# VH-VL binders against q8zy40, part 25

Target 1, 190 residues: q8zy40
Amino acid sequence: MIVGVVDYTVGNIGSVLTALKRAGAVPVVVKGVEEAGRVDAVVLPGVGTYEAAYALARQFKEVVLEKPTLAICLGMQLLFESSEEGGGQGLGVFKGRVERIKARKVPNIGWRYTHVVKNSEIIAEGYYYYLHSYGVRWGENEAYTAYIKLEEKYVAAVERGHIIGVQFHPERSGRTGLELIKRFLAVAKR

## First folded at step 5 (VH-VL)

Design X5 (framework fv_zilovertamab)
Fold by ESMFold2-Fast, scan of step 5:
Formats: sequence, C-alpha cells, structure tokens
Structure X5 (fold): chain C 190 residues (1-190), chain A 125 residues (1-125), chain B 107 residues (1-107)
Amino acid sequence: as target 1 above (190 residues)
Amino acid sequence: QVQLQESGPGLVKPSQTLSLTCTVSGYTFTSYYIHWVRQAPGQGLEWMGIINPDSGDTSYAQKFKDRLTISKDTSKNQVVLTMTNMDPVDTATYYCARIEYYDSSGWLPYYFDYWGHGTLVTVSS
Amino acid sequence: DIVMTQTPLSLPVTPGEPASISCRASQSVSSYLAWYQQKPGQAPRLLIYDASNRATGIPPRFSGSGYGTDFTLTINNIESEDAAYYFCQQYDNWPYTFGEGTKVEIK
C-alpha cells in the first residue's frame, strides 16, 4: 500500500514516515494534488504551524474527501472550520472551532488516557502521546469519536467514513500508536 | 555482492497467467522495497508495482491493478509477480529492482540502486 | 504525473568528444533526479543520483548537473563502451517517472 504523506514544507515528517514503514506501508512524500490522487491513502501530518500548513493543505481538500485519510494533530485541526491559532480558516470537513486549550499547563504534553465513546475499527481506547496548545472542545457531534479530560473535555478523535482525525501523535505513541496505524491501513485496503 | 535475479517462463500464450520470481542475495531481504518494472521491445521503462518484503504490503500501477499480484517468500528471499490474462502487448523484459527501505536520515532514497538482469517474456500463440 | 522530457532522443558521437543529454521536468523536482545507463540486452545501471552525485564504481567522465526543472548528464571524452540508452528519473513526487531515453551511438 502506497501512503502519501502531505509535505507542508514546515517541519520534519521523519517520525511519521518511519511509523508508516514499521506498520507495513510504503510511505511517499506528496507535494501536489495529482500525486495525492494516485496514492492508496493519505496522511496529513502533525508538523508545522496552522497558518503555513493550511496554505498548502487546502489544495488537498478534494483528495481528503475521496481517499482514506489519517490526519494527525495539526492535520486533524486543519479539517475543522476555523482555528484561533493565527486566526486561521480550516478546510471545513468537520464542524467546530479549534481554540486554545484550558488546562493547568499549556501545552498539553504527555500520555493521556483517551476515552472512546463510539465504536471504531481504527480508534482504540487507551493511552496516547499528546503535544498541543490548541484543541476542539468536546460536545454533541456525530463525528466526535473520542475525548480526553483536561480541565475540560477535548476531542481526541473524529471520524466520518474514510476520514480519521486524531489529536494525539500515533507515530510517538509506542505499540498503541503502531497498532492504530496498522488498523488504519487494514481498513484503507478494503 | 548485491544480486537480484528474475526467473520464469520465456514464452506465455495469450490468456495464460504469468509467474515471475525475483530472488535476492547479498543484503538483508526485508530492508529494501522491491519494484517490478517492464520494458517493451524498443520502448521505455514502465513501473508496475511495489512490495514491502517485511510486511507483504503492495501497491500497483492503475493500469495493472485488476490482474497483477506481487507476493513474497521471506524464507527463500523471493518476490513473486503474478499477472493474469496475458496479451501480446505484454511482451516485454521484466525487471525487479530495489529501493532502500530506510536510510540514515529516515527518508526513502527513492532511486533504484540495483536492478535484476531482466527476463524477456514473449506472449504469442 | 511529472513528465520527464529528454533531448536529444538520438545522439551520434565520435570517441574522445563530449556528449550532453538534457532532461526537463514539467515541474520542480529539486535535486531528486537520477540517471541510468542501459546497454542492449542489459539491465539499467545507476550512474548519477541527487542530480550530481556519481554512483559507486562510475568513472569520473560521467557527471550530472542541474536543479529544479533542468538537468544535464555529461560524458566527457566518450569511449566506445559508452554506447547505450540513457534515462533520467525523478523521485521528488509519486509516481516516480522516467524520461523516454536517449540513444548514444558511437560513429
């Protein structure tokens, strides 16, 4: 399976490439929509700043709508309607706004228990590694699959069909993260 | 010494299934992706597909998706290409070639550093 | 797909003369470009990678240059054994694509 990792040109995607290789995929770096249209699945990585990543990622909206997609951390945030970070606009795949998290310490760094509230073939309940200052407040939404508890609840995962977004970094979450990537690949092959 | 060696039938009849084997030696089998590339007589190189020999995961060019399968046998250090419903236009020299799975920077190097010698497959009645 | 265009497609050369082959990409491939040599009845052999790095065992008469969309393979003081097809390949974006090839003929 060829998996295209979108290159935002801001930050290192090495850990995502390594995790995809370890999960059994053939990862390739994708810079344009034609290339992305020809891979089997797409990953929107969690590196870079919101504003810079949005400027490049917005051209991939149609690919995300048509191909199996895993969006990680910043990648998940780009799928929402808007963000307080940089006053940015999102792709609008999911309803909601990305806002600065309310927690005793920001950024939210470390292993957090992720509570799954809807059945998922890809997202399993357990501990994942987080590193973020912005997030989506938990609420009633058909796409919201999992949350974490800080001072308030924040979205940990969203799903709609073939589009999966996670706030955490599976590529930094040990065996639990590797297993998630393997499940994503298994579902994408269908 | 790194070696990739294709083997299989030189002649295939129309509608038959082709099976080619790529046997590798001189390096760690699971550390390099194996690609299949073909070349029709007098024509350029045409990429067909790739396999991760560690996991067995594959991807194919759109043109071949419906009739091409690539598999591996780790115990023999072999990758097998199977293509159904062969047609005279499939007459070509078939190559296996490797791309390094992991380089020192963690990035794929993407170029083919070693190729098999190629095997000519003629499709005729 | 990034389209790779080679010129010339046929290049007759006298031994001892330099030969140059151009490869043009339809969009920037940075320096992620390789050159291969293929003699009749043989597999392609890697000559140059990352636009200008000579592969192990390749004689110094072979050199590569370029960045972005325009690349050149140069063979200085060409020898009779250099009669072959030469292909460029970009590996900046998937799918990886090859040029159509240049046939170098020794007069």
Scores: ipSAE 0.000, ipTM 0.446, lowest interface PAE 13.8, mean pLDDT 84

Design X6 (framework fv_fiztasovimab)
Fold by ESMFold2-Fast, scan of step 5:
Structure X6 (fold): chain C 190 residues (1-190), chain A 125 residues (1-125), chain B 110 residues (1-110)
Amino acid sequence: as target 1 above (190 residues)
Amino acid sequence: QVQLQQWGAGLLKPSETLSLTCAVYGGSFSGYYWGWIRQPPGKGLEWIGEIYDSGDTNSNPSLKSRVTMSVDTSKNQFSLKVSSVTAADTAVYFCARIEYYDSSGWLPYYYMDVWGKGTTVTVSS
Amino acid sequence: QSVLTQPPSASGTPGQRVSISCSGSSSNIGSNYVYWYQQLPGTAPKLLIFSNNQRPSGVPDRFSGSKSGTSASLAISGLRSEDEADYYCAAWDDSLSGYVFGTGTKVTVL
């Protein structure tokens, strides 16, 4: 399976490429919509600032709507309507706003237990690695699949059909993260 | 004034496990990340990883498979183990306190504000 | 691994201004605070500058930091012989989910 990793031209995507290869995919870097349209699945990586990533990611909205998509950390945040980070607009795939997290320790760094509240073939309950200063507050939403509990609950995963967003970094989550990527690939092949 | 005292094995053979401990004096152990940094002879600093008082860890991807960190909150101590050492692991190893600060409207702080004196580790056959 | 790039050396005479550059990327300096550490010969590093341009208590105002885009700079004005040391920039790197140090700059007072 050929998986296109969207290159926002900000940040290092090497760890995502490596994790996809370890999971059994053929990862390719995609810099434009035409290239992304020709791969089997796409990954929106979690690197860079919101504003810089959005400037390039916005052109891929239709690809995300049409292809199996795994959106990681910042990538997940780009799928929402807007963000406090830079006052930015999002792709509007999911309803909600990304806001600075309210917790004593920010950024939220380290391994956090991720509670799954909606049945998912891809997102398994357990520990994943997090590194983020912004997040989406938990609430009633059919797409909200998993949460973490800091001082408040924050969205850990969202899912609608072929579009999967995770706040954590599966490429940095050891075996648990590798298994998630493998499950994403297995579902994407259907 | 917070001070970090570190100790552990100084001379190792290839394939052995490096074990270092750092003890915290004169300040609170809870509410901080505690980390390790190393410096090979004549070279720069390399971040190894950090651990929170809960036991949550994060480490340098290049070292992750060989690194284990732990805390003993009852003794105000944290420890580093590096398995399967080679000559490339020869370095001075520093423990450090990592300061987090969150302020409304500001990017969070993440920096080492207190450092141990260092432990020289030599791996030779 | 992504690392921050510094010139290997810098030198000056007493009283001169010396500047040390630190070049990174959008995943580290571009999106996070920059820190500077001073390492005197034979000693542990010491925090010199935090959050781009802030000085810890006890660090003289001869030391100043700045950040622009994906680069940062440390300036030492009124250079003194006791400033002979290695200087390292550092920042969190989002893509590595870890802390990265610069390659280091040895400052020599001639």
Scores: ipSAE 0.000, ipTM 0.419, lowest interface PAE 21.7, mean pLDDT 85

Design X7 (framework fv_regdanvimab)
Fold by ESMFold2-Fast, scan of step 5:
Structure X7 (fold): chain C 190 residues (1-190), chain A 125 residues (1-125), chain B 110 residues (1-110)
Amino acid sequence: as target 1 above (190 residues)
Amino acid sequence: QITLKESGPTLVKPTQTLTLTCSFSGFSLSTSGVGVGWIRQPPGKALEWLALIYWDDDKYHTTSLKTRLTISKDTSKNQVVLTMTNMDPVDTATYYCARIEDFWSGYYLYGMDVWGQGTTVTVSS
Amino acid sequence: ELVLTQPPSVSAAPGQKVTISCSGSSSNIGDNYVSWYQQLPGTAPKLLIYDNNKRPSGIPDRFSGSKSGTSATLGITGLQTGDEADYYCGTWDSSLSAVVFGGGTELTVL
């Protein structure tokens, strides 16, 4: 399966490409909607500033709505309506606003237990690696699939149909993250 | 200074329900990231975790006993209550409560940093 | 049934060093942080080590922790008679959604 990784940063997407290869995919870098139209599934990667990422990612909204999508960290945040980071606009795929997290120490860095509240074919409960200063506060929402506990509860995963967003970095979460990517690919193949 | 103290009956008959109260001071379960757990230790045996409750009322119980265990909190009284149904002589143990706290933002270490002195419960007919 | 395995006993003389092992699996030690507890005879357990290798305030640097793969170790150097106690490892088990403890190790200072 061909998986397009959207290149919306000047940064390194190597760990995402490597994780997809290890999971059995054929990853390709895509920079435009035409390229993304030719792949079987897409990944919105998770590093960079919100403003810079949004400037490139906004053209991919229709692709996200049409193709199996895994959105990682910042990628997940781009799918919401807006962000406190840089006063940014989001793609509006999910309702809600990304806010600076309330925690004793920011950024939230390290392994966190991720509590799954809805049955998911892709998101398994367990520990994943987190690295973020902004997040979405937990609340009642049909798409909210998993949370983590900091000073408050924050969204760890969202799902709506073929669109999966995760606040953590599966590409940095060892075997647990690899298995998540494998499950994403298995679901995306149909 | 943080202190916890267990209280409840010291003698329980088989089939009865045990209710233990953990009373604490120096912290509050209204504070984010804080929880209280219950652990027991039969005479001469290892520690066995039973249950815990967090500030946001999220609860966990050991799998083997979960149908027998209820944990609740009364934040205004600084108390956590454990209830265990259908007591059996094998449940004879010292029961401890302990504080669980996130030492670093986002890390739930499941380490129990301050323990009560324990209360001994004997189950006998 | 225990999911974490410790030796039942260890012994050494004052001034010597001992190491206590704790063996588990990927769902507990492998993926999570390990704590160590000291239980002196007739007392409640006391936290010695958290987050694999960190000491609470007041714990001497003679006590150290480490983790490699699915195993953890507690090291005690410069043994004193007051160190004679039971030692327990503990962690979270992701597959059980539960806190798990080792079976305990009795340290005798001869």
Scores: ipSAE 0.000, ipTM 0.466, lowest interface PAE 16.2, mean pLDDT 86

Design X8 (framework fv_regdanvimab)
Fold by ESMFold2-Fast, scan of step 5:
Structure X8 (fold): chain C 190 residues (1-190), chain A 124 residues (1-124), chain B 110 residues (1-110)
Amino acid sequence: as target 1 above (190 residues)
Amino acid sequence: QITLKESGPTLVKPTQTLTLTCSFSGFSLSTSGVGVGWIRQPPGKALEWLALIYWDDDKYHTTSLKTRLTISKDTSKNQVVLTMTNMDPVDTATYYCARIYEDFWLGYYGMDVWGQGTTVTVSS
Amino acid sequence: ELVLTQPPSVSAAPGQKVTISCSGSSSNIGDNYVSWYQQLPGTAPKLLIYDNNKRPSGIPDRFSGSKSGTSATLGITGLQTGDEADYYCGTWDSSLSAVVFGGGTELTVL
């Protein structure tokens, strides 16, 4: 399976490419909508600032709506309606607003237990690696699949059909992250 | 067989800069998930982590010494270099380098192979 | 200064069992994997336990690890004279973005 990793030029995607290859995919870097149209699934990587990434990522909205999508960290945040980071508009795939996290220490860095509240074929409960200063507050929302608890609860994963967003970095989450990527690929092949 | 070995001066004067090199074999810092860290141990005291560099050039430094520490790698030479500025007698310690890796099958492995250590004395 | 607390010393006779505790907080032990290291006098540390409770190849099953909440424990059964060493716990601290070690525990087998 050919998986396009969207390069919106806001950071290093090497670990994502490596994780996809180890999970059994054929990763390719895509820089435009035409390239993304030719792949079987897409990954929105989690590097950079919201506003800068949004300016480049917004061209891929239709691809996200049409193809199996795994959105990582900042990639997940881009799928929401808006963000306090840069005061910007998001793609609006998921309802909610990205806010600076309220925690004793920011950024939220390290392994956090991720509580799954809805059945998922892709998101398994357990520890994943986090690295973020912004997040989506937990609340009642049918797409909200998992949360982490800092001083408040924050969205760890969201799902709607073929679109999966995770606040954590599966490409940095060891075997647990690799297994998540493998499950994403298995579902995407259907 | 994986080996690491520290090298550098054994005696440094106060206010000088210390440069230590970790030379290794049996693995590459081009391999995903692999990193090399530096740890020190003053005589009779506990281990203190100083810095770590990963295969993707991601770098971490202990907060208390961050402004004094620089870590870099030369992947082609299998070397990691630690530089510490403004040396003081309290920096007298044995300095170790060690391999760390995140294995996609096993998770975080810890610091699995350590160098023998090099003793650095800071005195005038 | 240390964010992980270990007892400074522990002792027991050959053949007995000891446990060494390591206490931290949610940002280190609570959220991250714990490793344990053995340091024989005059030598570099050696990895004994990784991922809270796993042993590298060559480490006997007399050494075991566990984690509960914000604390971790190293267990050593069937103590031998060769086990006399300093033992350190180590983990990642998410709030510091740093590797942290405990203060070390000196094990004496007499």
Scores: ipSAE 0.000, ipTM 0.473, lowest interface PAE 14.5, mean pLDDT 86

Design X9 (framework fv_fiztasovimab)
Fold by ESMFold2-Fast, scan of step 5:
Structure X9 (fold): chain C 190 residues (1-190), chain A 121 residues (1-121), chain B 110 residues (1-110)
Amino acid sequence: as target 1 above (190 residues)
Amino acid sequence: QVQLQQWGAGLLKPSETLSLTCAVYGGSFSGYYWGWIRQPPGKGLEWIGEIWDSGDTNSNPSLKSRVTMSVDTSKNQFSLKVSSVTAADTAVYFCARGEDFWLGYYYMDVWGKGTTVTVSS
Amino acid sequence: QSVLTQPPSASGTPGQRVSISCSGSSSNIGSNYVYWYQQLPGTAPKLLIFSNNQRPSGVPDRFSGSKSGTSASLAISGLRSEDEADYYCAAWDDSLSGYVFGTGTKVTVL
């Protein structure tokens, strides 16, 4: 399976490329929507600032809806309606607003237990590695997939059809993250 | 800061072709949907269609056979043609910028001031 | 063909709260974001609410939106004479592959 990794910043996608290779994919770096249209699935990586990433990512919202998509960290945040980080709008795939997290320590760095509340073939409950200063607060009336508990609950994962967003970094989450990527690829092949 | 300036024919006879143009100032033309909305006298808003800067169009099914939209990226302009007009096409026509939060869905965040079109015999 | 249904009119006195309903179906409001537009007499429509409940810069927080199932609502709190206008909901319709406006509601400030 050929998986396009969207490059909206220079560098810092090496771990994502390596994780995809280890999961059995053939990763390629894509910078344009035509290139993304030729791959089997896409990954929106978690690198860069919200404003810079959004400026490029908005070109790919067509491919996000048409192809299996895994959005990581910042990539997941771009899928929401708006963000405080840049004071800007998002792609609007998922309801909610990205805001600075309210936690004892910011950024939220380290392994956190991820509670899955909605049945998922891809997102498994367990520990994943987190590194973020912004997040989406958990809404009891929203159909979000998983949360983490800091001082308040924050969205850990969302999914809608073939679109999967995770706040954590599966490419940095050891075996647990690798298995998530493998499940994403297996579902994407259907 | 983005502004839309529109112009075109105001008075038409039945069977003629309506032609309107909208020009974009103060902002990027590329990367947006550009749309047309009309409002018959004393009635509500009706979406006519949209065009991407590539020239790809999508229009109201009830109007598809009569509507042609085009873009001229070198002039930052887009145009609407409605063929075989009747009295039912009498309306104020607005051009607008489509800002999309979801694929194929958009809202109009910048509007032209409108062009009154009257079809009478 | 397809239209979102709104009450034709709504009224209130200054300071009151008025609510405008917008009824659709699973192919439009039920599956997509809702938008609201304000049209002051003799002017072009202005975006008032986007993505169900978000306000553009410059829109007072007196205006709020909500969505539940196949219906949406616009609330105007602290009604002012300047709020006299026509209000339209709108949403993408999957079955039409097109944008649909509501029938419109004329708000009168008594």
Scores: ipSAE 0.000, ipTM 0.434, lowest interface PAE 18.5, mean pLDDT 84

Design Y1 (framework fv_zagotenemab)
Fold by ESMFold2-Fast, scan of step 5:
Structure Y1 (fold): chain C 190 residues (1-190), chain A 122 residues (1-122), chain B 112 residues (1-112)
Amino acid sequence: as target 1 above (190 residues)
Amino acid sequence: EVQLVQSGAEVKKPGESLKISCKGSGYSFTSYWIGWVRQMPGKGLEWMGIIYPGDSDTKYEKNFKGQVTISADKSISTAYLQWSSLKASDTAMYYCARQEDFWLGYLDFDYWGQGTLVTVSS
Amino acid sequence: EIVLTQSPGTLSLSPGERATLSCRSSQSLVYSDENTYLAWYQQKPGQAPRLLIYGASSRATGIPDRFSGSGSGTDFTLTISRLEPEDFAVYYCQQYGSSPLTFGGGTKVEIK
């Protein structure tokens, strides 16, 4: 499967490309909607600042709505309505606002147990690697699939149909992350 | 090279205000937490709270919340511990310590200041 | 809220002997990332504490290899394989995996 990784211009996507290859995909770098139209699935990576990423990502909203999508960290945050970081506006795929996390230490760095509250073919409960200063507070929402517990609960994964967002970095989460990417690819092939 | 230098010993009366300092050097001051630890005479170590100087995010141990104020001035790489009204029970050695940012927001203290002795008596 | 209990309160030993210090936690210190957030500090009279061990078993920079940490879950040990004169001090364990950060009561290693 050909998977397009959206390049926000600045930021290193090497780990994402490597993880996709290891999971059995053929990753290609995508900088425009025409290129994204030719791939089987897309990944919104977790690199760059919110404002810079939004400036490029906004043109991909229709692609995200139409193709299997895995959105990682910052990529997940771009799918929400707004953010306290940078430009203030998101793609609005999911309701909610991205806020600076309230925790003893920001950024939230390291492995966190991710609690899954809905059946998911892609998101398995377990430990994933996190690296973020902003997040979405947990609440009642049909799209919210998994949470982590800091001082408060924060969204760890969000799903609607073929659109999957994760706050963690599966490309940095060892075997657990690799298996998640493999499950994403398997579901996307349907 | 990393060094934390604290202000000198203080002798105060109950009800007086006090502000003690901890100056960091030899590292990026805004990239590490600074914690404050109290040691009462003949007793063990008690964590009081921490501050991240880069954005002044501050966390207190519950028993010290409202009793002291922790602050920092990143322009001079200095953290502060402050009392508005001292009590005799505040008599203790106060240490500042740097916390590394490599675990899940829960950090060990890798470098310590020499301590500031605060004596509060009538 | 996690309580750390150190034992014994005092160890009376001679230079050259092995010291074994215990720290027991009221709750497991193996956290969601499978790491153990337990540190050991040394405090000499009139001095600030010094970090010896972090992550239960990793030696801090500049710490001699005669110091070693071990244990998991709730039971932890600091071992000094051969006491030097400068090692007679108070030792504290600390957990840094849960708020509030807590210290043990200390073990004093004193000369016999």
Scores: ipSAE 0.000, ipTM 0.427, lowest interface PAE 14.9, mean pLDDT 84

Design Y10 (framework fv_zagotenemab)
Fold by ESMFold2-Fast, scan of step 5:
Structure Y10 (fold): chain C 190 residues (1-190), chain A 122 residues (1-122), chain B 112 residues (1-112)
Amino acid sequence: as target 1 above (190 residues)
Amino acid sequence: EVQLVQSGAEVKKPGESLKISCKGSGYSFTSYWIGWVRQMPGKGLEWMGIIYPGDSDTKYEKNFKGQVTISADKSISTAYLQWSSLKASDTAMYYCARQEDFWSGYLDFDYWGQGTLVTVSS
Amino acid sequence: EIVLTQSPGTLSLSPGERATLSCRSSQSLVYSDENTYLAWYQQKPGQAPRLLIYGASSRATGIPDRFSGSGSGTDFTLTISRLEPEDFAVYYCQQYGSRPLTFGGGTKVEIK
């Protein structure tokens, strides 16, 4: 399976490329919609600033809606309606606003237990590695998939059909992260 | 406990071949990268390349591509650095080091071998 | 290639003093707001390097709290508060955000 990793022209995507290879995929770097149209699935990586990433990712909205998509950290945040971090606009796939985390310590860095509230074939409950200063506050009336508990609850994962967003970094979460990527690929092949 | 044990010192002549080793123990060898670093006498550290033993994915630094071969044998938890034809300029201390992929810097090295001194002289 | 310039080349200090070591990158090492691919290593004569700091500011396992890393973008600092006799060594910074991976030239911390 050929998986296109969107290159925002900002940030190092090396760990994502390596993790996809280990999961059994053939990762390719994509910078435009033409390249993304020729891959089996896409990854929106978690590197770069929101403003820089949004400027390029906006062009991929239709690809995200049509192809299996795994969006990581910043990539997940781009799927929401808006953000306090640069630009202010998102792709609008999920309802909600990205805001600076209100927690005892910011950034939220380290291993956090991820509570899964909606059954998922891809997102398994457990510990994942987090590294972020912005997040989406958990809403009881929203159909979000998983949360983490800081001083308040924040979204850890969202799903809508073939579109999967995670706030954590599976490429940095050891075996648990690798297994998540493998499950994503298995579901994407259906 | 985690250990990386390198082969002993080598004294060679120009034109000879050489293969030095780095054996990992105390961890899952196929789950970590092994990098090779050169330190010429009285000089600083130079990264040469890195290998993931689980699938033999290998990356070379540009200046060492074609000059050395990095390989690994996961059945004996050993990584190798090999020269087909040594030169006097290859005289250096060679270190192997382990890197766990889950950290944000996939090339920060948490455990190092003791080093293999290679001397090439006529 | 990214060039790392360490300064000074030599720091001559006494035990108990504070050491500040600089590492300047020719290019920004911020690949995202939260990721900085910069590490610090300690090397004693005849020994292999030892990881001290990764991600510019995170202490490696087993490293005493007198070692701290700071900085972002192109300017980075390793600080050793209250030097102990065992801290006299050569210190290297390394960037691992871009290939080729590169080390700084080292700063030697020696007894005055």
Scores: ipSAE 0.000, ipTM 0.433, lowest interface PAE 15.7, mean pLDDT 84

Design Y11 (framework fv_zagotenemab)
Fold by ESMFold2-Fast, scan of step 5:
Structure Y11 (fold): chain C 190 residues (1-190), chain A 122 residues (1-122), chain B 112 residues (1-112)
Amino acid sequence: as target 1 above (190 residues)
Amino acid sequence: EVQLVQSGAEVKKPGESLKISCKGSGYSFTSYWIGWVRQMPGKGLEWMGIIYPGDSDTKYEKNFKGQVTISADKSISTAYLQWSSLKASDTAMYYCARQEDFWSGYLDFDYWGQGTLVTVSS
Amino acid sequence: EIVLTQSPGTLSLSPGERATLSCRSSQSLVYSDENTYLAWYQQKPGQAPRLLIYGASSRATGIPDRFSGSGSGTDFTLTISRLEPEDFAVYYCQQYGSYPLTFGGGTKVEIK
């Protein structure tokens, strides 16, 4: 399966490309919607600043709505309605606002236990690697699939149909992250 | 400093209901899980389940799910363990214990209550 | 469920001797963060358990240096380098890396 990784032009996507290849995909870098239209699935990576990533990612909203999508960290945050980072704009795929996290230590960096509240074919409960200063506060929402506890609960994963967002970095989460990417590919091939 | 204080010993008959308590003090009650552990007379420790008082999220060991209810009232920093109908096999010491589920800590039980002895006999 | 097996069931020793207690897990307790989520507790007659060791080898606050934990993967050890009279108790290992949380069956350290 050909998987397009959106290049925001800011940050390094090498670990995402490597993880997709190890999971059995054929990863390609996409810089425009025409390129993204030719792939089987897309990944919105978790690199760069919100403002820079949004400027490029907004072009891909229709692709995200049409194709299997895995959105990682910043990529997940771009799918919400608004953000405190970078001018308050998001793609609006999911309802909610991205806020600066309330925790004694910011950024939230390191391995954290991710609690899954719904049966998911892709998101398994366990430890994943996190690196973020902004997040979505946990609440009642049908799309909210997993949470993490800092000083307050924050969304760790969201799902709706073919669109999967994760706050953590599966490409940096060892075997656990690799298995998540493999499950995403298996579901996307259906 | 940090304390967990449990309610006193109970003597009950089979079929009766019971609710025992665990009151936390000296820390942010809503920021830590409270776990319940059973110890039958002369036996070892058995994990029953946990609750996060901030939103009442619970996890149970499968054999206790449906047998007991774990709840919390954050306004008075108190967690509860409840039976609708006691059995003689529920005779045991019940401990509550605090578990940190926060980025800087581990998920071990760092502080324990003194225990509540529950005796169920006909 | 992860099963923890403790051995021996009973260890009879005199004050001043070294105690070595074993805990074996049915599954590896090393997680992707390279931490091992294994704790040791001490329980004296009529008292609640007390945390001694967390993360397989980290001593809890207020616990004397004579207590140490070691091991990784599936095999863990609690060592008491020089038994004091107050150390005669039952010791439990516990894994907290996955739900349900599970305890070992305990090792009783009793006076000879």
Scores: ipSAE 0.000, ipTM 0.474, lowest interface PAE 13.2, mean pLDDT 86

